VH-VL binders against Rho GTPase-activating protein 11A (ARHGAP11A). Designs and how they scored, part 20

Target 1, 191 residues: Rho GTPase-activating protein 11A (ARHGAP11A), of Homo sapiens (Human) (q6p4f7r49to239)
Amino acid sequence: VPFNALPHSAVPEYGHIPSFLVDACTSLEDHIHTEGLFRKSGSVIRLKALKNKVDHGEGCLSSAPPCDIAGLLKQFFRELPEPILPADLHEALLKAQQLGTEEKNKATLLLSCLLADHTVHVLRYFFNFLRNVSLRSSENKMDSSNLAVIFAPNLLQTSEGHEKMSSNTEKKLRLQAAVVQTLIDYASDIG
Short names: E, the ipSAE of ESMFold2; O, the ipSAE of OpenDDE; V2, 0.75 times the mean of E and O plus 0.25 times the DockQ between their complexes.

## First folded at step 11 (VH-VL; framework fv_rosmantuzumab)

Design k2 (from j4 with light chain Y31F; at its last look DockQ between E and O 0.64; V2 from the best seeds 0.66)
Fold by OpenDDE, look of step 11:
Structure k2 (fold): chain C 191 residues (1-191), chain A 123 residues (1-123), chain B 111 residues (1-111)
Amino acid sequence: as target 1 above (191 residues)
Amino acid sequence: QVQLVQSGAEVKKPGASVKVSCKASGYTFTSYYIHWVRQAPGQGLEWIGYINPSGGDTYYNQKFKNRVTMTRDTSTSTAYMELSRLRSEDTAVYYCAREYYDESGYYDAFDIWGQGTTLTVSS
Amino acid sequence: DIQMTQSPSSLSASVGDRVTITCKASQSVDFEGDSYLNWYQQKPGKAPKLLIYAASRLQSGVPSRFSGSGSGTDFTLTISPVQAEDFATYYCQQSYDTPLTFGAGTKLELK
């Protein structure tokens, strides 16, 4: 299902956000302190069951384990028809990560201004959520770097994780993670 | 300390129903999925289904979907499995099992088992 | 349904031996870098006991002589060295898809 064809909810200060994303993040809010949140996918069979229910409009997330909801969030981004971070910006985003710290942050955020407005809203919402998770890293052990490593493949929909590892592939993965980390750390400045 | 204690052996006739109980102790009952597995005499293990911590969500093996009902009583930390329209083929030891859980997630592995409840279905 | 095939169905060993049991799934049970495959031990008249989860993770309290390996469709449980209390039936179990399914079991007997 195309991103824009999904049910959306109006969220104050963010705009129209996919309802599933809002529901999932809201459900996880009480579990941000969970150690290793997003690190594990949880139960595959329950992910499948939850996905089916969500696809049919059933409100099932409130009773689902945090790990299952977390897994479903990762899957949500991964299964979008197009990566939420557009492919045409990937090269520039990766190059930006090779700049000095200050320039890197500025360049990354400047590039985010090239995103469509609806994408900016969604990313701002989601990355602010991840930022909140990262702020609890003393408890959950999931700082922005850890979260970035987890979500970079899902947000960029890269296949490198399934390919034979090389020095070049590893470098690319690091740069991709750096992009996501920057966006988490500066979530409020996206777009 | 952590254990599941099941109800005693049952003898039923074909067509009857049976309800097996599984009482938890030594841990937070409302934090763990409970699964049910059976084992016919001299045979392997067959998964029946699971019930989530709150009791509001169940998933049954299609083989049993129309005959099995799983419930939980949080006040007594007890899980129940009811099997109806019993057949001779339902003769087996029935186990309740806790699904393994750590802070990072659930694993569909069963770390704590009840002692089993023997069900004999005979005319 | 995912079929789990264990090999061998039975084997004899002596205390001190190295024993290997294999489990093959009819399709991959891997998801996002994890293998959803568990190993249990069962003794007569007793409930199964979890040994290994996620293909290679040793359950707390289980002796280190037990180890699991493998990914995708092919998995192995190794016991080394075998102890007197290890003679039992062993089952693999997949948790990748419903219904959850077990292997037929491998009976380890004293030679």
Scores: ipSAE 0.733, ipTM 0.877, lowest interface PAE 0.7, mean pLDDT 93
Fold by ESMFold2, look of step 11:
Structure k2 (fold): chain C 191 residues (1-191), chain A 123 residues (1-123), chain B 111 residues (1-111)
Amino acid sequence: as target 1 above (191 residues)
Amino acid sequence: QVQLVQSGAEVKKPGASVKVSCKASGYTFTSYYIHWVRQAPGQGLEWIGYINPSGGDTYYNQKFKNRVTMTRDTSTSTAYMELSRLRSEDTAVYYCAREYYDESGYYDAFDIWGQGTTLTVSS
Amino acid sequence: DIQMTQSPSSLSASVGDRVTITCKASQSVDFEGDSYLNWYQQKPGKAPKLLIYAASRLQSGVPSRFSGSGSGTDFTLTISPVQAEDFATYYCQQSYDTPLTFGAGTKLELK
């Protein structure tokens, strides 16, 4: 299902956000202290079972382990039919991160102004949630750099799974993480 | 010490039901899923399903789905498995087992097992 | 269902030997860079004991003479050197998909 066709909830200060995203982030905020929250794998069999329940509209997240909810959240972005960060902006976002230190952040945030209003609201909601996680890194061990490495492949998805590791591929992965880290660190400035 | 202690041996007739208990101690009961596994005499291991003790959510092997019910009581740190409409092929040792996880996550391996409950189904 | 095939079904060894037990899954049990394959030891009249999880990770309190390796569909448990207390039945278990399934077991016997 397309992202904008999902059920939405009205969220104060952010607007209309997919209900799954609200449910997942709200549940995870109750467990924000969890060490390795997004780094630790959830149970693969439970992820499959939970995804099936969510797809059938069942409220199942309130008692699920935090690492299982985190896994569903990563999967949600990875499996969108079109990426939440539009693919036609990916190259420009990577180029923005190759600029000078102050210029890279400004360019990345300016590129976010090209996003549709609805997309901006969802990204601000989600990246503010990730920023809140990073602010508790002394407890959960997940700073913005760590979160960026984890979420970059889920948000800047690629179909190049057969690609051999090279210095150019490694550079691309680092730039993708840098994009995501900027969006986490400057979440309120998106759009 | 971390342990799971199960209820004693049961002898049942075909068509009856059995309810096996599994009492946890030495750890936070609601933080770990409990799985149930059985082993028929001289045979290997067969997975029955799991329960999340914190919310009571369950998942059953389809082979047992219409005959098994898993529950728990968080006030006594006890998980339960009930198997109904018993048949002679349900004769087995029934184990409860605690999920294991490390800093990298969950692998649905079982680090703590109960001692087993022997069920004999005979006429 | 994922079928788990262990070989050999039984094996004789002396104390000091190196033993290798194999486990083949009917489909890959890898997910997001991890292998969902676990190994247990079981002695008669007792519950199984976890040895190895995630194909190669040694459970706390398990001697380093036990090791696991493999990925995808092909996995091995190695015991080197075999000790007197290692004569038991060994099971592999996949945790990639429900129902969770076990191999039929490999009985390690004293020669």
Scores: ipSAE 0.589, ipTM 0.817, lowest interface PAE 1.8, mean pLDDT 89
ESMFold2 (binder alone), look of step 11: mean pLDDT 93; pTM 0.954

Design k3 (from j4 with heavy chain S31R; at its last look DockQ between E and O 0.56; V2 from the best seeds 0.65)
Fold by OpenDDE, look of step 11:
Structure k3 (fold): chain C 191 residues (1-191), chain A 123 residues (1-123), chain B 111 residues (1-111)
Amino acid sequence: as target 1 above (191 residues)
Amino acid sequence: QVQLVQSGAEVKKPGASVKVSCKASGYTFTRYYIHWVRQAPGQGLEWIGYINPSGGDTYYNQKFKNRVTMTRDTSTSTAYMELSRLRSEDTAVYYCAREYYDESGYYDAFDIWGQGTTLTVSS
Amino acid sequence: DIQMTQSPSSLSASVGDRVTITCKASQSVDYEGDSYLNWYQQKPGKAPKLLIYAASRLQSGVPSRFSGSGSGTDFTLTISPVQAEDFATYYCQQSYDTPLTFGAGTKLELK
């Protein structure tokens, strides 16, 4: 199911956001200081059970461990029918990362203006959340770079696990992470 | 220092119920999942289910789903497993176990075990 | 259910030997780069003891002569060199899916 077909909540300053993202991020807000947040998905069996409950509309996130909620967030993006960062923008986004720092940031944000309004709202909400996490990196050890490495495959839905590692593949992964890092660092300027 | 201490051996008749206790000490009880595993005489290990730290969430092996109930008492740092409608096949040593946890998450590995409770079901 | 097959069911060894026990899962137990496979040691009349978690991570307090390896469906526990106190039954356990399942066990005996 496309994310725009999921239940949405009205969030001040962001617009209509998938309710699951709102609930998940809200639940994690008190745990953003956790070391290694998002690094691992936690218990797979509980992740599956939690997902099932969420899919059936049960309010179970408030009592779930942060690591399980974090895992669900990664899975949510990964399992979207289409990557939330559209495939048709990938090449341009990756090329933008090869520019100088200032030009890179400008180009990346300019490209984000090509996103649908609804997508922009969702990404601003989520990347601002990640930015907040990164601001606590002295405690949680998860700066924007670390978070970017973790989320790039989920947001871009690249088949990294199935491709043979080559110099080109490694470069691509690095550039993908750079895209996500830029979006985290400049979350408020997306779109 | 960290340990789980279980209740004593039980002898029950078929159709009866048993409630085994597991008292935790030496660590923060409300932080860890508790699992239950049994082992029939001379056999392997069979997973029964788990209960979350708050006691509000449980998951049972489907094999036991209609007969097992897991609970926790935070005030006494004690976990309980009740098994009803006992059968001869339920004869086994029952273990409670703490699930390993660190700041990065859960691994569904059991690092602390109770000493076991022997249940004998016989007519 | 995920079936866990251990091999061999029993093994004889001498102190000082290198011993390898294998565990095969009926399906992959990998998730996001981690293998959800654990190893336990059990001695008669005692509860199991955690040796290895996440396929290769050594539990605190466990001697370094124990090591785990593998991914996907194939895993190994290695003991080298075997010590007198290592003669026991060993179990693998998957934590990828419910119900959690154990291998049938491998009994390590003194030759």
Scores: ipSAE 0.765, ipTM 0.885, lowest interface PAE 0.7, mean pLDDT 93
Fold by ESMFold2, look of step 11:
Structure k3 (fold): chain C 191 residues (1-191), chain A 123 residues (1-123), chain B 111 residues (1-111)
Amino acid sequence: as target 1 above (191 residues)
Amino acid sequence: QVQLVQSGAEVKKPGASVKVSCKASGYTFTRYYIHWVRQAPGQGLEWIGYINPSGGDTYYNQKFKNRVTMTRDTSTSTAYMELSRLRSEDTAVYYCAREYYDESGYYDAFDIWGQGTTLTVSS
Amino acid sequence: DIQMTQSPSSLSASVGDRVTITCKASQSVDYEGDSYLNWYQQKPGKAPKLLIYAASRLQSGVPSRFSGSGSGTDFTLTISPVQAEDFATYYCQQSYDTPLTFGAGTKLELK
């Protein structure tokens, strides 16, 4: 299901955000100190059980392990029928990261102005959440660089993800992570 | 130091119920899922299900869904498994086991096992 | 349900031998670059003991003579060199899907 067709909740500072995203991020905020949040995998068998409960409206996230909730969050973005960062912008975003230090951040944020308003609201909400996680990196060990490496394949997915590793593939992966890191570090400036 | 200690052997008649306890010590009980596994005499291992000690959520092997209930008491760090409408083929050793994870995540392997509770179902 | 087929059902070995036990799953147990396959040792009258998790990762306190390998559907446990305390029954277990399932076991006996 496209993300704009999912149930939404009104969030005072951000607008209408998919309800699952609000529920997952809110639950994880109580566990923001968890070491390795998002890096550690959740249980494969439990993710299926939790997803089923969430799909049927059951309140199961409050007692679920943080790494299981984090796994559901990653799965949410990875499984969207259309990537939340539009594929049309991926190449330009990667090119922006090849500019000089100050210019690459400005170019990346200027490209975010091409996003639809609804997409901007969701991205601001989510990337501000990730920024909050990164600000607690002394406890959770998850700085913005770590989070960017983890979320880049979930947000910038391509069919080429099954290629053999090469120098060009490694460079593309580094640039994808750099895009995501910029969006985390400058989350309030998106759009 | 880390251990799971189970209740003693049980002898039951067909149609009865049994409730096995599993007391955890040496670790934070609510941070680790508890699984239940049984082993019939001379046979292999069969998974029954799991419980999240935090909140009490359960998942049962469909084979046992209508006959098994798993609960816990966080104040005593004890998990329970109750099996109802017992049959002779329920004769087995019943184990509780703690999930294992490392810095990379959860693999639903079991690193700490209780000593086992022998259940004999006979008329 | 994922069926786990172990081979052989039993074998005899001498101390010092190299032993290989095979486990085949009825479907892939890989997810996101990891294999969800675990190995246990069980001695008579005792609870199982975890040896290997994630196909190849050695559990803490387990001797390095134990090793695991494989991916997808085909997995092996290797013991080299076999020691006197290694005569036991070995089980593989998949943790990719419910119900969690075990192989029927491989009994390693002293020749």
Scores: ipSAE 0.602, ipTM 0.819, lowest interface PAE 1.5, mean pLDDT 89
ESMFold2 (binder alone), look of step 11: mean pLDDT 93; pTM 0.952

Design k4 (from j4 with heavy chain Y101W; at its last read DockQ between E and O 0.84; V2 from the best seeds 0.00; counts 0 for: pae E 2.3 > 2)
Fold by OpenDDE, last read:
Order: C-alpha cells, then structure tokens, then sequence
Structure k4 (fold): chain C 191 residues (1-191), chain A 123 residues (1-123), chain B 111 residues (1-111)
C-alpha cells in the first residue's frame, strides 16, 4: 500500500503525515537518547505483531520497546511499493554527493524540490525526527552518518547490501548514505 | 544475583486450573519480557507465550486455545502464568524465562530461567 | 509453524572431542542480516541455559569452546573440545516466527 493511501494525521508545521509515522516517531521521542537506536535489532515476532495491530488501526506502539518501534519504522519504508526517495532521482542524488560540500548540499536540496508535495511533507517530518536523534549522538552514538547508513537502504530500497561487494558497490552504498545524511542534516530545507 | 524463583509443584485434576508464579530479583523487572516454556516428561521444550514488561501486552501460543493467561505484578516483581481446563497432556515442568537483550538488540533468547514448576494433571 | 529439526538426536563423545550438532529450520529464520536462532544446554533436572543467540553470538559467561554458525535454514552448534560438564541435551530455538519453536534436542552422552 502506498503511503498516501494509509491513514494520515494532521501535524502542525508538516501537514498530513501517515499516522503510523507520527505514532512511531512520537513513541520514540522519549527514547532518542537510547544508545544504538535504530542499530539494535528488534524482535521479529513482535515486529510482526505490531505491524498487524497497526494495520488494523490498533494503538500499540506506546508499550513497545524502542528497538521494536525502530525496526518497524525501517520496515515501513522498506516495504513501500516504491522507495519514498523516488528511483528516478537516485542517479542525480548520487551525483550530487560527489560535489563539493556546499554544492552537494545545494544540489541535494534542489533535487528534493522535484519531489511531490506530499512526499516532501513526509520526508521533512521524518528527517527532522532523525535529525533530532542525531543531535543526541553524544548519548545514543547515532549521528547523522550512522543513521544514514541504516536508513539509506530502506528509503532508497536498494538491495546492494546483499550483493557481492565490489569497489563500485561500496561506492554506491557510500553515496546513498551520503544522500540520506545530507537530508538529515538539512531536514528543514527539504522541498 | 539475577534470578527467577517459581512457585512449588502442583497436582491438579483434569478440568482444573493452575497458576504458577515467577518472582524476579536482582534486576529491573519492568525492563524485560517474560516468556513461559514447558517441558513434558522426557520431551522437548514448548513455548507458551510472552508478556511484555508492563504486563499490558501478551502473546500466547495458539495451541493453548485461550487456556493461558499471563500477568505481571510490578509491585512484587512477579510474573504469573495461569493455565485452565487442564488436561493430562498438560503434565509438564513449566518454566518462566527472561528474554535477553543487549547492545545488539533482541533475539527472543532466554538468558535467565526459573527453576521450573512441576505440574501433574491426573484423575 | 516453523519446524526445527536437530541431528543427531543423540551422540556419544569423549572428553576432548569435537562435536557438531545440526539444526534445520523448515523455513529461513533470517531477518535483516541476522539469524534468529538460539542454542540452549539443558542438564537433567535443570532449566535450559542459553549458549548462543543470533546463531553465532556467544552468551556472556559461556565458554569459548561453544560456537554457533549458519544462516537461513541450516545451523550448527560446535563444542570443541568437549568437557566433562558438557554432557547434556542441547536445543535449538527459532525466534523468527510465532510460535517460537525448539528442536527436539540432541543428547550428548559420554562415550
């Protein structure tokens, strides 16, 4: 199910955001200081259970471990029918990361303007959340770079992680992570 | 010392109910899931279900067809497992177990076990 | 349900030997690069003891002579060298899907 077909909540300053994202991020808000947030593995059986409940509109995230919620967030993006960062922008986004720092940031953000308005709202909301997490990196050890490595495959829906590693593959993964990191660092300027 | 101490052996008749207790000590009770596993005489291990740290969320093996109820009392750091409509096949040692977690996360592995509670169901 | 098949059901070994126990899942128990497979040791009249979690991670306090390997559906527990206190029954357990299921066990006996 595309994310625009999911239940949405009105979030001030961001617009209509999938309710799941709002609930998940809200639930994790009190746990953003947790070391290894999004890096720690969650319970698969609990993820399945949580997903089922969420799919049925049952509120259940408030009592779930942060690791499980985090896992569910990653899964959410990974299981979208299309990557939330559209595939048609991937090449340009990756190229942008090979520019100088200032140009990289400008180009990446400019490319984000090509996103649909709804996508921009969702990404702005989520990346601002990740940015907040990254700002607590002294505690949680999850800076924007670490978070980017974790979320790049999920947001771009890449499968290179399971492919034979080569210099080119490694470079691509690095560039993908760089894209996500840039978007985290400049979350408020997306779109 | 981290430990789980279970209630004593039970002898019940078919159709009766049993409630086994599992008292935790040496760790933060409200930070860990508790699972229940049983083992029939000379048999393997069978997972019954789990209860989350707050006690508000449970998941039961469907095999028990709603005969199982898991609860927790945070004030006494005690978990409970109640099995109703007992059958002879329910004769087993029942274990409570703490679900392990570390910096790597959760894998539904059980690092701390109670000593077991023997349940005998017979006419 | 995911069926866990252990082999052998029993084996005899001497102290100092290398023993290998296999666990096969009826379907993959991998998720996001991790294998949700645990190993336990159980001695008569005692509760199981966690040895390995996530297929290959050694539980704290467990001797390094225990090791786990494998992914997907095929897993192995290795004990080398076997010590006198290692004679017990070993169980694998999957945590990929509910219900959590255990293998039937492998009894390691002194030769």
Amino acid sequence: as target 1 above (191 residues)
Amino acid sequence: QVQLVQSGAEVKKPGASVKVSCKASGYTFTSYYIHWVRQAPGQGLEWIGYINPSGGDTYYNQKFKNRVTMTRDTSTSTAYMELSRLRSEDTAVYYCAREYWDESGYYDAFDIWGQGTTLTVSS
Amino acid sequence: DIQMTQSPSSLSASVGDRVTITCKASQSVDYEGDSYLNWYQQKPGKAPKLLIYAASRLQSGVPSRFSGSGSGTDFTLTISPVQAEDFATYYCQQSYDTPLTFGAGTKLELK
Scores: ipSAE 0.865, ipTM 0.949, lowest interface PAE 0.5, mean pLDDT 95
Fold by ESMFold2, fold request of step 13:
Structure k4 (fold): chain C 191 residues (1-191), chain A 123 residues (1-123), chain B 111 residues (1-111)
Amino acid sequence: as target 1 above (191 residues)
Amino acid sequence: QVQLVQSGAEVKKPGASVKVSCKASGYTFTSYYIHWVRQAPGQGLEWIGYINPSGGDTYYNQKFKNRVTMTRDTSTSTAYMELSRLRSEDTAVYYCAREYWDESGYYDAFDIWGQGTTLTVSS
Amino acid sequence: DIQMTQSPSSLSASVGDRVTITCKASQSVDYEGDSYLNWYQQKPGKAPKLLIYAASRLQSGVPSRFSGSGSGTDFTLTISPVQAEDFATYYCQQSYDTPLTFGAGTKLELK
């Protein structure tokens, strides 16, 4: 299902956000201290059962284990028909991360100004949530670098991600993680 | 000591129902999913379904969906499986099993098993 | 449903031997870099005992003579060296999709 066809909820300060994203992030905030949140695998069979319930509008996230909700959240972004970060910006975002220390962050955030307003609202919401997770890293052991490595393939990966590991592929993966880390660390400046 | 203790053997006629209990001890009952698995005489293992003891949510193998009900009582740390409209092919040993997970995640392997409950369904 | 095919159905071995049991899934059981394939040992009249989870991870308290390997659809359990207490039936189990399914078993007997 396309992103804009999903049900949305109105969220103060952020606007209209996909209801699944609101429900998942809200449920995870009650468990933000969970060690290895997003790093630990959820149960694959439970993820599939949860996805089926969510697709049919069933309330199920409040009682689900945190690692299962986290896994479903990763899957949500990975399986969008069109990436939430537009694919035509991916190469520019990677190039921005090859700049010097101060310039790379500013260039990445300037590129986010090219996003449609609705996309900016969703990204601010989600990356602010990830930033909040990273601020509790002393308890959950998930800092922004760790979260970036986990979410980069879910946000920036295309079907071409089946290529064999090479030196160029490894560089691309590191740059993708750097993009995501910048967006986490500077979530309030997106758009 | 971590263990699952099941109710005793049952003999039933076709068309009846059976309810098997599985009492957990030595760990936090609501922190681990419970699965039910059966084994017919001389045969392999067949998965029936699972229950989340925390919220009571269940998932059943479609083969059993309209005949099986899984419940739990958190005050006694006991899971239950009820199978209705019994047939002779339901003759098996029924196990409850606790899911295993480690610091890396959940793999739906079963580290603690009950001793098994033998069900015989015959005319 | 994912069918799990074990081979051989039975085998005979002596104490000290190396044995290898295979398990083939009808489709990949990999997800996010992990293989959702587990191995159990079962002795007559007893419940199964978990040996290996996630294809290759040894369960606590299981001797290191047991090892698992493989990915995708093809998996192996290796016992080396076989001990007297290892004569039992071994089952693989996939946890990638419901219903969870087991192989038919491999009976390891004393030669």
Scores: ipSAE 0.586, ipTM 0.831, lowest interface PAE 1.7, mean pLDDT 89
ESMFold2, look of step 11: ipSAE 0.581; ipTM 0.816
ESMFold2 (binder alone), look of step 11: mean pLDDT 93; pTM 0.954
OpenDDE, look of step 11: ipSAE 0.831; ipTM 0.925
ESMFold2, look of step 12: ipSAE 0.548; ipTM 0.799
ESMFold2 (binder alone), look of step 12: mean pLDDT 93; pTM 0.954
OpenDDE, look of step 12: ipSAE 0.826; ipTM 0.917
ESMFold2, fold request of step 13: ipSAE 0.438, 0.452; ipTM 0.768, 0.773
ESMFold2 (binder alone), fold request of step 13: mean pLDDT 93, 93, 93; pTM 0.951, 0.951, 0.952
OpenDDE, fold request of step 13: ipSAE 0.863, 0.861, 0.861; ipTM 0.948, 0.949, 0.948
ESMFold2, last read: ipSAE 0.467, 0.495, 0.462; ipTM 0.767, 0.786, 0.766
ESMFold2 (binder alone), last read: mean pLDDT 93, 93, 93; pTM 0.951, 0.950, 0.951
OpenDDE, last read: ipSAE 0.862, 0.860; ipTM 0.948, 0.949

Design k5 (from j4 with heavy chain G56D D57Y; at its last look DockQ between E and O 0.68; V2 from the best seeds 0.00; counts 0 for: pae E 2.3 > 2)
Fold by ESMFold2, look of step 11:
Structure k5 (fold): chain C 191 residues (1-191), chain A 123 residues (1-123), chain B 111 residues (1-111)
Amino acid sequence: as target 1 above (191 residues)
Amino acid sequence: QVQLVQSGAEVKKPGASVKVSCKASGYTFTSYYIHWVRQAPGQGLEWIGYINPSGDYTYYNQKFKNRVTMTRDTSTSTAYMELSRLRSEDTAVYYCAREYYDESGYYDAFDIWGQGTTLTVSS
Amino acid sequence: DIQMTQSPSSLSASVGDRVTITCKASQSVDYEGDSYLNWYQQKPGKAPKLLIYAASRLQSGVPSRFSGSGSGTDFTLTISPVQAEDFATYYCQQSYDTPLTFGAGTKLELK
């Protein structure tokens, strides 16, 4: 199911955000100090069980382990039928990160102006959450660079599947992470 | 030190129910999932299901879905598994097991096991 | 259900030998770069004891003569050198999908 068709909650300052995303981020805020949040593996069988409960509208995230909620959040973005960051913008976003130091952030944020209003609201909400996690990096050890590396494959992944590791693939991964880091660091400027 | 101590052997008739207890000590009971696994005589291991740390969520192997209930009592640090409508095929040793985790995450491995409770179901 | 096939069903060895036990899953048990495959040792009348989790990670307190390897569908437990206390039955277990399933076991016996 496209993210537009998912149940939504009205969130002050952000608008209508998928209810799952609100529930997951809110639940994780109580655990924001967790060392290795988003890096540690969650239980695969529990992720599948939690996903099933969430898909059927059951409120279950507040009692789940942080790493399981984090894993489900990553899976949410990876498994959207259409990526939240439109696939047709991925190459431009990567190209923007190859510009000079000052220009790459501005170009990345300008490309975000091509996003639909609803997508902008969701991205602002989510990346503000990730920014808040990064601001607690002294405790959780997850700064914006670390979070970017983890979330890039979940946000910029295409339906093409797994690619063979190569020098070109490594550059692409670094650029994907750079895109996500810019979005985290400048979350309020998206759109 | 860290241990799970289970209730004693049970002999039951077909159609009856059994409730096995599993008392935890030496660790924070409310921080860990508990799984149940059984082993029929001369056979391998068969997973039954799990209960989360707070006890408000359970997941059962579909083979047992309509016959098994797992609970836990945090005040006594004790987990329970009840199996109803017993059959002779339910004759087995029943284990409770603690789910392990470390700094790299959760892999649903079981690091601490109870000593086992032998259930015999016979006419 | 993911079927776990262990080989061999039994094996004889002497103290000091190198022993390998294989475990094949009916489908991949890998998720996000990790293998959800665990190994246990069980002696008669005793509960299983965790040896290896995530295919290759040694549980605390388990001697380094135990090692695990493999990915996808094919996994190996290696004991080298075999010690007197290692004669037992060994089980693999996948944790990728419910129901969690175990191999049928490999009995390691003194020659």
Scores: ipSAE 0.496, ipTM 0.782, lowest interface PAE 2.3, mean pLDDT 88
Fold by OpenDDE, look of step 11:
Structure k5 (fold): chain C 191 residues (1-191), chain A 123 residues (1-123), chain B 111 residues (1-111)
Amino acid sequence: as target 1 above (191 residues)
Amino acid sequence: QVQLVQSGAEVKKPGASVKVSCKASGYTFTSYYIHWVRQAPGQGLEWIGYINPSGDYTYYNQKFKNRVTMTRDTSTSTAYMELSRLRSEDTAVYYCAREYYDESGYYDAFDIWGQGTTLTVSS
Amino acid sequence: DIQMTQSPSSLSASVGDRVTITCKASQSVDYEGDSYLNWYQQKPGKAPKLLIYAASRLQSGVPSRFSGSGSGTDFTLTISPVQAEDFATYYCQQSYDTPLTFGAGTKLELK
């Protein structure tokens, strides 16, 4: 189901955000200090059970372990019919990462202006959440770079596990991570 | 110091019910999932289900879904497993087990086990 | 259900030997780079004891002579060198899908 078709909640300053994202991020707020947050997906069986409950509209996230919620968030983006970062922007986004620091940031943010308004709102909400996580990196050891490596495949839906690793694929993965890192670091400027 | 202590051996007739207790000590009871596993005489291990830390969610092996009930009592740090409509095939040692947890998350691995409760179902 | 097949069902070894036990899952138990496979040791009349979790992570307090390896569907528990207290039954367990399932066990006996 496209994220536009999912239940949405009105979030001040962000607009309409998928309710699941709001609930998940809200539940994780008290746990952003957890070391390695998002690095481990948690229990697969509980993840499946949790997803089932969420799909049936049951409010169960408040009692779920942070690692399970974190895993569910990654899965949410990964299982979207289309990557939330649209494929037609991937090439330009990757090229932007090869520019100088200032130009890179400007170009990346300019490209984000090509995103649909609703997508911009969702990404701003989520990347601001990730930014908050990264700001606690002294405790959780998850800076924007680490988070970017974790989420890039989920947000761009790359076939990392299926592609043969080569110098080119490795470079691509680095560039993808760089895109996500830039968006985390400048979350408020997206769109 | 960290341990799970189970209730004593049970002898039941077919059709009866049994409730096994598992008392935790040496750790924060409300922070860990509790699983139940049984082992028939001379056989392997069979997973029954789990209950979450708060006790408000359970997941049962489909094999036992309509006969097993897991509960927790926070005040006494005790987990319970009740099995109803007992059959001779339910004769086994029943274990409660704590699911392993570290700072990175939960693993469906069991690091602390009760000593086991022997259930004998016979006419 | 995921079937866990252990081999061998039993084996004999001497103290000091290197022992290898294998566990094969009927389907992959990997998720996001992790293998959801655990190893236990059980002695007669006792509860199982966790040895290895996540395929290769050694449980705290377990001797380093125990090691786990593998991914996907094929996993291995290695004991080297075998000590007198290691003669027991070993079980693999998958935690990728419900119901959680165990291998039938491998009994390690003294030669």
Scores: ipSAE 0.718, ipTM 0.869, lowest interface PAE 0.7, mean pLDDT 93
ESMFold2 (binder alone), look of step 11: mean pLDDT 93; pTM 0.951

